Miniprotein binders against q53ft3. Designs and how they scored, part 41

Target 1, 195 residues: q53ft3
Amino acid sequence: MFGCLVAGRLVQTAAQQVAEDKFVFDLPDYESINHVVVFMLGTIPFPEGMGGSVYFSYPDSNGMPVWQLLGFVTNGKPSAIFKISGLKSGEGSQHPFGAMNIVRTPSVAQIGISVELLDSMAQQTPVGNAAVSSVDSFTQFTQKMLDNFYNFASSFAVSQAQMTPSPSEMFIPANVVLKWYENFQRRLAQNPLFW

## First folded at step 23 (miniprotein)

Design Yc3
Fold by ESMFold2, fold request of step 24:
Structure Yc3 (fold): chain B 195 residues (1-195), chain A 107 residues (1-107)
Amino acid sequence: as target 1 above (195 residues)
Amino acid sequence: SPESYKKAIEYAERAKRYALFAQKYAELLQREAIKNNDPEKYEEALRLFREAAELYKEAAELFEKAAELYEKGDKEEAEKLMEEAEKYKEEARELFYEALRLYEKLR
């Protein structure tokens, strides 16, 4: 029903359905995650009058789950980007003696989605700064994807003098990729929804 | 006891939510079948959602009756109803999940 995406990771499309109306995605190594995208796959819509409340769960300093409401997805707004940086710092206080040698085991955070009546969702308030504008966050996501692609592609650039014959391969001039990159950035800054 | 009463009420409300959820999917599929002029495509999933909704409703009624019995101190009969309600709920759950799987394949 739902997908979950973290930049630099494979998209998750197989939520764990833990109840009729509850879905969960695991987020390993959650301390390195700043944003998550939650979206509907398009396979099964919400029934009329219902939508999804999206939660973030992390283990506190005692290893106990702490759940926080991030925001919502609906048939009318089927994707949303949530900032979870800052929500992960419930590890306790600093102390004046510096870090003691302690054994810490890694643990897993979760994204939870609860299917609810829209009227019920209207009475809920997400934690502050968790919800990110879909336009601004999609712009940031898109820009990072552009940068990642350009840096990757340009790392394989060779000059004409350095090329070796490879007749079974197709080639694209590096300046075509650069031109596309520059044009896309310009369009994105002008109208983040153009694509 | 107050704890047993609260548990029975909680389970009743949960079953009511699931009954409504299943019912709303049945309504959605009914509308899609009519919109697409293709009732046969949706027939089995529709049947399963409707049956699940009925079983969740029966479970909710039994949980409510159990709550009343706990309040009156008739623990033995209340526990019997709780066990029966759980059976209906589990059967409804299996049908609900199967209905979802069938609906996903149709889309």
Scores: ipSAE 0.710, ipTM 0.880, lowest interface PAE 1.1, mean pLDDT 78
Fold by OpenDDE base, fold request of step 24:
Structure Yc3 (fold): chain B 195 residues (1-195), chain A 107 residues (1-107)
Amino acid sequence: as target 1 above (195 residues)
Amino acid sequence: SPESYKKAIEYAERAKRYALFAQKYAELLQREAIKNNDPEKYEEALRLFREAAELYKEAAELFEKAAELYEKGDKEEAEKLMEEAEKYKEEARELFYEALRLYEKLR
């Protein structure tokens, strides 16, 4: 039903179903992980009015699991990216995963998915900044990247009077870069996924 | 004991959640069958989800009765009901997982 992806690692497509409504992935060497992608395989959808609450669990200094709500997956949003690198200092939250005697090695974290009613999920508050896949976050990143590029390129701008003849080099007018930037910003504002 | 009572209530609530989950899958299969104009495609899985839902409901009722008996101090009878409820829950679980496997294969 679910898959889990960490960059640079093999995709996990076999969640451990620990209960009728609970699925778990093991994440070895979790301290090196910045982001986790959780996605539906498309084999079994959620029933109508249901979705998945996605939790991250890591062992504390005493070896006890600390669970944190990362966010949600639904039939309408069957995949999500979560940042987990900054969560090690977070406080534990209430979680639906009981005392699972999962023999945890100190280096292994878990992703837990709880299938719940959408109405119940709406009452839950994910940990701050865990959900990366918001359209707003992507737009902000893209805008920062564009601004960085424009600032970099414009720093090399020279007037015709300041140009040293270099027959082997091609020059691009600064106005071309500006026009490209403005056009890209307009397209991004209209559709963040236009690319 | 207060602890036994709390446990019985927790098990009852869990069984109710599972009953609802099984029912929701049954409803999903019914909708898909209608959409595909193939009422027989998921008939077996649908039956299993419905049966699982009913067994989970029975388990939930027994857990609730056990909780009441624990409050009254009738531990022996409460434990018997807990054991019976657990049997219904395990049977329901088997049917539920079988239904899921069938649905996945048929989809």
Scores: ipSAE 0.758, ipTM 0.903, lowest interface PAE 0.6, mean pLDDT 88
Fold by ESMFold2, last read:
Structure Yc3 (fold): chain B 195 residues (1-195), chain A 107 residues (1-107)
Amino acid sequence: as target 1 above (195 residues)
Amino acid sequence: SPESYKKAIEYAERAKRYALFAQKYAELLQREAIKNNDPEKYEEALRLFREAAELYKEAAELFEKAAELYEKGDKEEAEKLMEEAEKYKEEARELFYEALRLYEKLR
C-alpha cells in the first residue's frame, strides 16, 4: 500500500502490516537519516473518508520506543517529506501504536502508518519541525521525484479521461505507479543525482 | 479484574474499527465494479471484505458482552466469550488479508 524512501537507500515497498490498519517500515542505522519520504504506491488506495497518520519511532535510552507524529498521507496528498534528524532526542507524542507486539532491535527506528478516519486525523497535531519547508539537495531530489511522477502519470490522464463515463474524473491505470517506481529506481541506482 | 475489563473494551473497539475498515473497502470495490462495468472481476474480493466486516462485528459484540460480565464479576463466563470472540476475530482477519491480496492483484 505504501512506500518509504531514504536518500541513498533502496525504496521500501513492502511494509510490515502489523495490524489490519497499521503498517511499519524498519529504518536501520536511523541516526544517519535526515529525511524520509512516505508515499502511496497506488496499488491500494485508502477508502473514502480515511487516510494515514505517519509516525516516527526510535528507542530511548532505556530501549523503549518513542513515537512522534510526523504528519499525514491521504488519497489527495499521497506523498510527504519529513525531516527526522532533529527528532531523535525529542519527547514522544500521543500515538495509536500502543501495546502491539512489534519485534524491534534497539538500533532500528521505524516509520509507522496508522489508517484512520479523516475526522480523527484532524484532531492530531504533528511535531512542529517534521515538515520540510526549506530547499536543499535532498529536498530538491524529492521534489523532482514527485514532479517526475506527476508528469508521467498526467500524460495518461487526458486520453483516458475522454474514455471514462465521467469526463471530469481522472484515472491512472493501476500499473502506472509500478512502472514509474521501477523506472525511477533503475535511474536512481545508475545515478543517484540524475535529477 | 480492572485489567480484564479494559482489555475486553479495547478489543471491542479495535474490532469495531476493523469492521468499519473492511466495510469501507467493500464500498470502494462496489463502486469500482460499477465504474468498470465488470462486477465479476471484483466479486470474490468484495464478498471477502463483506464477510470479514460481519465477523468483526460479531467479535466486537462478544467482546462487549465479555466486558459486561467482567464488570459483574462473572469471570468464567466472560473468559468463554473472550475466547469465542477471538475465534471470530481471527477468521475475520484471514478473510480481510485474503481480500486485500486479491484486490491488490486485480489492480
Scores: ipSAE 0.694, ipTM 0.879, lowest interface PAE 1.1, mean pLDDT 79
Fold by OpenDDE base, last read:
Structure Yc3 (fold): chain B 195 residues (1-195), chain A 107 residues (1-107)
Amino acid sequence: as target 1 above (195 residues)
Amino acid sequence: SPESYKKAIEYAERAKRYALFAQKYAELLQREAIKNNDPEKYEEALRLFREAAELYKEAAELFEKAAELYEKGDKEEAEKLMEEAEKYKEEARELFYEALRLYEKLR
C-alpha cells in the first residue's frame, strides 16, 4: 500500500503492517537522512474519507522512541516529501503507535503511517518545517541552480578591454545572461510549473 | 482496577476504529464493483470485510462491557469478557487481512 524513499537508498515497498491501520518502515542510519518521501503504491487506495498521517520516530538519548507528526498522504495527494534532519532534537508529540516493543538499534528510525479519518487528520498539527512541498522544493532548487549558474557565469565576466582575442570562441554579452535570468525568475514566480 | 478499565476502553475504541475501517473498505469495493459493472469481482473480499466489521463490533461491545465490569469491581467476569473480545478481534483481524490480500490481488 505504501512506499518509502530515501535518496541514495533502495526504495522500500514493503511496509510492516503492525496493525490493521498502521504501517511502519525502518530507516537505518537515520542520522544521514535529510528527506524522506512517503507515497502510495497505487495497489490499494484509501477508503473514502480516509487518509494517512505520517509520523517519524527516532530514539532519544535514553533509547526511547520520540514520535513526531510529519504530515499527511491521501488519495488526492498520494506522495509527500518530508525533511527529517532538523527534527532529531525536537519534542515528541502524541502518536497512535503506542509502545512498540521494537528492539531499536540506536541508529534506526521509523516512518509510521496511521490510516485515519480525514476529519481527524484535519485536527492534527504537523511539526513545523517538516513538510516540503514538491513545488516549493523544486522552486528552491531551481532558484539555487539559477543563482549558481549566474554567479558562475558572472565570475568570468570581463570588459571588452580585458578580453583576450580568441577568434575561435564565441562570446555572449553578460547582459543577455542577466535578462534571461530575470525573465526566467519572473516566469518561475508566476507559475513554478510553467514548463 | 482503573488501569484495567482504561485498557478495556482503549481496546473498545480500537475495535470500533477497525470495524469502521473494514466497513469503509467494503463500501469502496461496492463502489468499484458498480463502477466496473462487475458485481461479482470483489464478492469474496466484500464478504470478508463485512464479516470482519461485524466481529470487530462484537469485540468492541464486549470490551465496553468488560470496562463496565472492571469499574464495578467484577474482575473475574470482566476478564472473561476481555478474553472473549480478544478472540473476536483476532478472528476479525484474520478476515480483514485476508480481504485486503484478496482485494490487492483482484485489483
Scores: ipSAE 0.757, ipTM 0.903, lowest interface PAE 0.6, mean pLDDT 88
Fold by ESMFold2, fold request of step 24:
Structure Yc3 (fold): chain B 195 residues (1-195), chain A 107 residues (1-107)
Amino acid sequence: as target 1 above (195 residues)
Amino acid sequence: SPESYKKAIEYAERAKRYALFAQKYAELLQREAIKNNDPEKYEEALRLFREAAELYKEAAELFEKAAELYEKGDKEEAEKLMEEAEKYKEEARELFYEALRLYEKLR
C-alpha cells in the first residue's frame, strides 16, 4: 500500500502491517536521517473518505517509544516529505499506536501510518515544521525516474557504423533523447508542476 | 473489573472501525466493477470484503454484550463472549487480508 524512501537507501515497499489499519516501517540508524518520504505505491488506494496519518517514533532515554504526528497522505495528496532531524529529542504526542504490541530494537525508529476517516484527521495537528512539501518529493522522484530512463536508453546506443539496416523501422538519434532529458530537467527545476 | 469493561468497549469500537473499513473497500470495488462493466473480475474480492465487514460487526456486538456483562459483574459469561468475539475478529481479519491481496492483483 505504502512506500518509505530515505535518501541513499533502498526504497521500502513492504510495510509491516501491525493491524488492519496500521502500518509500520523500520528506520535503522535513524539518527543519520534528516528527511523521509512517505508515499502511496498506487497498488491499493484509500477508500473514499479515508486517509493516512503519518507518525514518527523513536525510543526516549528510558527506552520508551515516543510518537509524533508528522502529517498526512491521502488519495489526493499521495506523497509527502517529512523533516525528522529536529524531532529526535522532542516530546511525544497523543497517537493511535499506544495499545499495540509493536516489537522493535532500541536503536531503531519507526514510521507509522494509521488509516483513518478524513474527518478524524482534520482534528489532528502535526508537530511544527515536520511536513516539508509534496512538490519537493515529487520533483526528487521525477528526477530519479529521468536519470534511470536516460541511463537505460543510452545503454542501447549504437554508432551509425554499427547499425544493421532496417528500412521498415524508425529510429531516433541518441542526441534527441539527450536534448529531451536536459530540457525536461530544466523545466522541472523551474516549475515542478508544469505538466 | 473496570479495566475489563473499558477493554471490551475499546475492542468493540475497533471492530466497528474495521467493519466500516472493509465496507468502504467493498463500496470502492463495487464502483470499479460497474465502471469497468466487469462484475465477474471483482466478485471474489467483493464477497470477501463484505463477509469480513459482517464478521467485524458480529465481533463488535459480542464485545458490547461482554461490556454489559462486566458492568453487571457476570465476569465468567463476559469472558466467554470476549473469546467468541475474538474468534470472529480473527476470521474477519483473515478474510480482509485475503480480499486486499485479491484486489491488489486486479489492479
Scores: ipSAE 0.680, ipTM 0.871, lowest interface PAE 1.2, mean pLDDT 81
Fold by ESMFold2, look of step 23:
Structure Yc3 (fold): chain B 195 residues (1-195), chain A 107 residues (1-107)
Amino acid sequence: as target 1 above (195 residues)
Amino acid sequence: SPESYKKAIEYAERAKRYALFAQKYAELLQREAIKNNDPEKYEEALRLFREAAELYKEAAELFEKAAELYEKGDKEEAEKLMEEAEKYKEEARELFYEALRLYEKLR
């Protein structure tokens, strides 16, 4: 239903659904993350009158999760960029992930999405300065990712003479995807904002 | 006993939220079926969402009755209702997740 993206990392598209109305993404090495993009994949929309409250969780000094409301995603605003750099030492807020049976690693940060009625979401207040303009930033981020993938994949195109024939099609060797993935990971390690 | 009462009430409210959620997906799929003039495409997922909603409602009612029994001090009967409610809730959950899987593939 949802995707989660950190600049310089591969997109996560397989949220852990911890309840009918709750979804979680793990954020390893969260200390190096300044922004997170949360978006709807487009496969399953929210029902009418519902949307998603987006939370960030990090371990406190005792290793216990501290949850903070970042903002919202809806069918009408299906993506948002959140700044989390200032939240890694803040105080928690009221949240819906309390005593639920959530599979988690308490020493790792998480993004949580709670599906709720829009009326209920309207009464919630996100932590200050978490939300960033979703349209321009997400579009720029996505365009860089698309350009990187397209340019890389295109550089490895092979002629039909090198493959079992289907003359109406160009094939991309499976190795191209792997090489792009490996290059992306190396670039991420060097500069998380390289793209 | 106070912990048991609180748990029963929390479970009832949770089941009510899930019933509403399942029902709203059923309404969404019904509207899509009409818009596309293709009710057969959505039939199984729609049935599962509706059935899940009904089972969640049954679970919620049983959790509420269990809370009433805890308040009256009838712990043994309350726990029996809690167990029955959990069975309905788990069955509803399985149908709900299957309905979501079917819906995703339809799109």
Scores: ipSAE 0.654, ipTM 0.866, lowest interface PAE 1.4, mean pLDDT 80

Design Yc3
Fold by OpenDDE base, last read:
Structure Yc3 (fold): chain B 195 residues (1-195), chain A 107 residues (1-107)
Amino acid sequence: as target 1 above (195 residues)
Amino acid sequence: SPESYKKAIEYAERAKRYALFAQKYAELLQREAIKNNDPEKYEEALRLFREAAELYKEAAELFEKAAELYEKGDKEEAEKLMEEAEKYKEEARELFYEALRLYEKLR
C-alpha cells in the first residue's frame, strides 16, 4: 500500500503492517537522512473519507522513541516529502503507535503511517517545517544549484591574455555560460517544472 | 481496577475503528465492482471485509461490557469477556488481512 524513499537508498515498498490501520518503515542510519518521501504504491487506495497520518520516530538519549507528526498522504495527494534532519531536538507528540516493543537499535528511526478519518486528521497539527512544499523547495534548490554552478564556473574565468595554450582542452566563452544562466532562470520563473 | 477499565475501553475503541475500516473497504469494493460492471470480481474479498466488520463489532461490545464489569468490581467475569472479545478480534484480523491480500491481487 505504501512506499518510502530516501535519496541514495533503495526504495522500500514492503511496509511492516503492525496493525490493521498502521504501517511502519525502518530507517537505518537516520542521522544522515535529510528528507524522506512517503507515497502510495497505487495497489490499494484509501477508502472514501480516509487518509494517512505520517509520523517520524527516533530514539532519544535514553533509547525511548520520540514520535512526531510530519504530515499527511491522501488519494488526492498520494505522495509527500518531509524534512527530518531538523526534528531531532523536537518534543514528542501524541501518536497512535503506542508502546511498540520494537527492538530499536540506536541508529534506526521509523516512519509510521496511521490510516485515519480525514476529519480526525484535520484536527492534528504537524510539526513545523516538516512538510516540504514541493514547488517552493524545488525552486529554491534549483536557484541555489544554478547560483552555485555559475559562481563555480565564473571563478575559473580568465582573459585571453591570461590563457595558457592547451590544445587538448576545449574552452567555452564566459558569455555562453551567462546566457545559459539567464535563459534557464527565465524559464524557471515562468514554469518551475518546464523540464 | 481503574487500569483494567481503561484498557478495556481502549480495546473497545480500537475494535470500533477496525470495524469501520473493514466496512469502508467493503463499500469501496462494492463501488469498484459496480463501476467495472463486474459484480463477481471482489465478491470473496467483500464477504471477508463484511464478516470482519461484524466480528470487530462483537469484540467491541464485549470489551465495553468488560469495562462496565471492571467498574463494578466484578473482575472475574470481566476477564472472561476480555478473553472472548480477544478471540473475536483475532478472527476478524485474519479475515481482514486475507481480504486485503485478495483485493490487492485482483485489482
Scores: ipSAE 0.750, ipTM 0.902, lowest interface PAE 0.6, mean pLDDT 88
Fold by ESMFold2, last read:
Structure Yc3 (fold): chain B 195 residues (1-195), chain A 107 residues (1-107)
Amino acid sequence: as target 1 above (195 residues)
Amino acid sequence: SPESYKKAIEYAERAKRYALFAQKYAELLQREAIKNNDPEKYEEALRLFREAAELYKEAAELFEKAAELYEKGDKEEAEKLMEEAEKYKEEARELFYEALRLYEKLR
């Protein structure tokens, strides 16, 4: 039903379904994670009038889970980016996962999704600095990638005199895409959040 | 005891939520079957969602009856109903998960 993506890691598409209406993804090494993308796979939609409340859980100093509401996903907003870096020392909130028998390693955080009525979700308040607008964040990421590619490719631009004839065209060496891709991969491996 | 009464009520409310959830999926599949003019494709998954919803409702009723018996102090009969309700709930869960599995294949 759901996917969970952290930059620099493989996407998770196999949530642990811990109840009919509850889904969990494990986040090992969670202290290195700043943002998480939660999205619907498109395989199974929510029923009409229902949606998903998204929670972040981390172990406190005693190893006990602390749950915080990040925000929501719905059929109309099927993906969202959440900032979790500021939440790892925060206070817990009300949550629907206390009745679940969830297997957890003490050093592993979790993303939980609870399927609920939209009316019930409207009464819930996410923690104040967790929500990131998926439209604005996607636009910012896209703009950064386009700028990076354009600047890199443009640094290899050549004049007409250096290419096969066509005075109306400006050519880019064919290997520019490969060079950009290799540089992007190297940067991503060193800092998955460099964007 | 107050703990046993509270547990029975909590389980009843949970079963009611699952019944509603299964019913909402049945309604969704019925609309998709009509929209796509293909009722045979959705028939088995739809049947399973509806059956799961009914079993969750039966479990909820038994949990509520168990809560009433706990209040009256008939602990042994209340525990018997709790066990019966749990069996209905587990059967409903199996049908619900199978219905979801079938629905995913249809998509």
Scores: ipSAE 0.707, ipTM 0.881, lowest interface PAE 1.1, mean pLDDT 79
Fold by ESMFold2, fold request of step 24:
Structure Yc3 (fold): chain B 195 residues (1-195), chain A 107 residues (1-107)
Amino acid sequence: as target 1 above (195 residues)
Amino acid sequence: SPESYKKAIEYAERAKRYALFAQKYAELLQREAIKNNDPEKYEEALRLFREAAELYKEAAELFEKAAELYEKGDKEEAEKLMEEAEKYKEEARELFYEALRLYEKLR
């Protein structure tokens, strides 16, 4: 029903269904993960009037799970990006997973999805800064791209003394743009969230 | 005891949620069957979702009756109802998962 994607890792498409309405994905080496994408595979939709509440769980210092509500997925918004890097020492929240017998390694985090009525989901408040908006992701990507371009292009700056005299004009070697574009495309293809 | 009462109530509420979940999938499949003008294609999955919903409802009723008996101190009879309710719930779960597998193949 659901997929889970972490940058630099193979997509997970086989959630552990721990109850009729509850699904989990394991996240090994969770301390190195900054963002996670949760999405619907398209194989089975939510019934009308229902959606999914998405939780992040990590073991506390005693190895006990701490669950935090990240946000939601629905038929109308079937994918979401969540920032989890700031949550690994955060305070837990109310959650529907505490009564289930989930087999879990203490050093492994989990993403949990609980299928619920939309009305019930509207009464829940995600932890702050978990959901990454399209604007925030685009802004971060754009800023990193701009910094990368500036640093690369500035390493090729030349003075007029090295070129045809035109002291009122500045220019950049044409291949700088091509090299930047090729490097950025390669980086993005390897890790769409590298920024 | 208070713990047994709370357990029975929790199981009743859980079974009610599962009944509703199964019923909503039945409604979804009924609409898809009409949209595609192919009721025979969806018939078995639809039947299984509906049957699962009914069995979850029966389990919920038995869990509620068990909770009443625990509160009154009739522990032996309450445990019998809990066991019966669990059997209905497990049967409903098998039908629900089979219905989901059939539905996935239809898509």
Scores: ipSAE 0.713, ipTM 0.884, lowest interface PAE 1.1, mean pLDDT 80
Fold by OpenDDE base, fold request of step 24:
Structure Yc3 (fold): chain B 195 residues (1-195), chain A 107 residues (1-107)
Amino acid sequence: as target 1 above (195 residues)
Amino acid sequence: SPESYKKAIEYAERAKRYALFAQKYAELLQREAIKNNDPEKYEEALRLFREAAELYKEAAELFEKAAELYEKGDKEEAEKLMEEAEKYKEEARELFYEALRLYEKLR
């Protein structure tokens, strides 16, 4: 029903179903993880009026699990990206997973998915900044890439007086790069998926 | 004890959630069968989800009765009902998982 993806790791498609409405993924070496993707496999949808509350669990300094609500997945939003790298400072929240006898190694965190009524989910408040929009992340990445490129290209800008004659080389005016940058930003702002 | 009462109530609430969950899947399958114009496609899975839902309801009722007995101080009878309720819950769980597996296979 669910999959879990961490960048640089194999996709997990076999959640442990710990209860009828509860699914768990183990995340070893969780301290190295910045983001996790939780997604529907498409094999089994949520029933009408139901979705999944996504929780993160990590061991505290005493080895006790700290659970935090990251966000939600639904049939309408079957995947979500969550930032987990900054959650260590958070207080534990109420969670539906109870005392799971999960043999916890100190380095292993868990993603828990609880299937719940959408109305109940609407009353829950995820931890701040955990949910990352894929579109926003893409836009941010693209913007950073563009800025990096512009800065890089601009660092090579020379005046015509400073230019050494190289008849075998083609030169691009800095203004062309700037115009490209501005146009690309405009298009990106209009539609992040314009390409 | 107050703790036993609370536990029984918690189990009852959980069983009710599972009953609803099973019912919601049954409804989903029924809609899909209609949509696909194949009323027989999910017949067995539908049966299993419905049966699971009923068993979860029975479990919930028994847990609630157990809670009442705990409140009255009748621990022995309460424990018997808790045990019986647990049997219904486990049977319901088996049917629920079977229904899910069948649904996944047929979809």
Scores: ipSAE 0.758, ipTM 0.904, lowest interface PAE 0.6, mean pLDDT 88
Fold by OpenDDE base, look of step 23:
Structure Yc3 (fold): chain B 195 residues (1-195), chain A 107 residues (1-107)
Amino acid sequence: as target 1 above (195 residues)
Amino acid sequence: SPESYKKAIEYAERAKRYALFAQKYAELLQREAIKNNDPEKYEEALRLFREAAELYKEAAELFEKAAELYEKGDKEEAEKLMEEAEKYKEEARELFYEALRLYEKLR
């Protein structure tokens, strides 16, 4: 139902469903993370009148989880970018995840998504600095994401001489990916919100 | 105990939320079935969500009754209701997750 993306890391598409209405992603080495993207996979939408409250959890100096509301995702807004680098010293807020006995290593944070009624979500106040509002931050994140994708795709590149014949599989020339990448970068530089 | 009472109430509220969630998915599937003019496509998932919703409602009612008994000091009977409610909740959960899996395959 949900995906989580950190720039420079593999996309996570398998959230741990800890309850009927609760999903969790682990974020190893969270101290190096500046931004997180949370998005719907498109496989299962929210029911009418429902959405997702997105929370960030990190261990405090005592190893106790500190939860903060980052923002929201909905069918109308199926993705959001959050800045978490400035939250690592913030105060905790009320959260719906209870005492999850998740054996956390000190270096692992979590993204939690709680499926809730939209009316209830409207009464909640996200932490003020979590939502990415700056075009510059968005552009930087997008660039890192694109670089990660290109590097990942390129790692599978083989010459025709190295290809194993597989008539059941379709192949895309690496040059197509490169051209797409270059065009995307050009458009991004011209207008960061071109899509 | 006051703690047992609070726990029972919390479980009842949770079960009610799950019942609503299951019901909302059932409504979603019914709408999609109508929209796509394919009532059979979602029939099994729809059935499972509806059944899960009913079981969650039953669990919620039992948790509420258990809370009342804890408040009255009837601990033994309250614990029996808590156990029964938990069985309904777990059965509902299985159906709910199965319904979600089926729905995902249909998308």
Scores: ipSAE 0.721, ipTM 0.887, lowest interface PAE 0.6, mean pLDDT 86
Fold by OpenDDE base, fold request of step 24:
Structure Yc3 (fold): chain B 195 residues (1-195), chain A 107 residues (1-107)
Amino acid sequence: as target 1 above (195 residues)
Amino acid sequence: SPESYKKAIEYAERAKRYALFAQKYAELLQREAIKNNDPEKYEEALRLFREAAELYKEAAELFEKAAELYEKGDKEEAEKLMEEAEKYKEEARELFYEALRLYEKLR
């Protein structure tokens, strides 16, 4: 029903179904993980009026599990990206997974998915900054990429007086790069998925 | 004991959630069967989900009765009901998982 993806690792398509409505993925070496993708496999949809609350669990300094609500997946939003880096300082939230006797190796975290009524999910508040809205993350990444490119390109800018004739080289005026940057930002702001 | 009471209530609420979940799958299968104009496609899985739902409801009722007995201090009878409820829950679980497997296979 669910899959879990960490960049640079094999995709997990076999969640442990610990209960009728609960699924768990193990994340070894979780401290090296910045983002986790949780997605529906498409094999079994949520029933009408139901979705999945996605939780992250990591061991605290005492080895006790700290659970935090990351966000949600639904039939309408069958995948989500979550930032799990930096959550170590967060307070544990109420979670539906109870005391799982998980033989915790200190380096293993868990992603838990609880299938719940959408109305109940709407009353839950994810931890701040964990839900990387795919759009916001993409927008932020794109903006960083644009800034990086602009800064990089601008570092090579020379005045015409400083130019040495190089007939074999093509030159792009810095103003063209700036104009492109401004136009791209405008388009991105209008529609983050314009591309 | 207050702890036993709380446990029984927790189990009852869990069983109710599972009953609802099974019912929601049954409804899903029924809608898909109608949509596909194949009423027989999920007939077995549908039956299993419905049966699971009923068994979960029975379990929930028994857990609730057990909770009431714990509150009254009738521990022995409460424990009997807890055991009976657990049997219904486990049977329901088996049917539920079988239904899921069947649905996944047929989809």
Scores: ipSAE 0.756, ipTM 0.903, lowest interface PAE 0.6, mean pLDDT 88

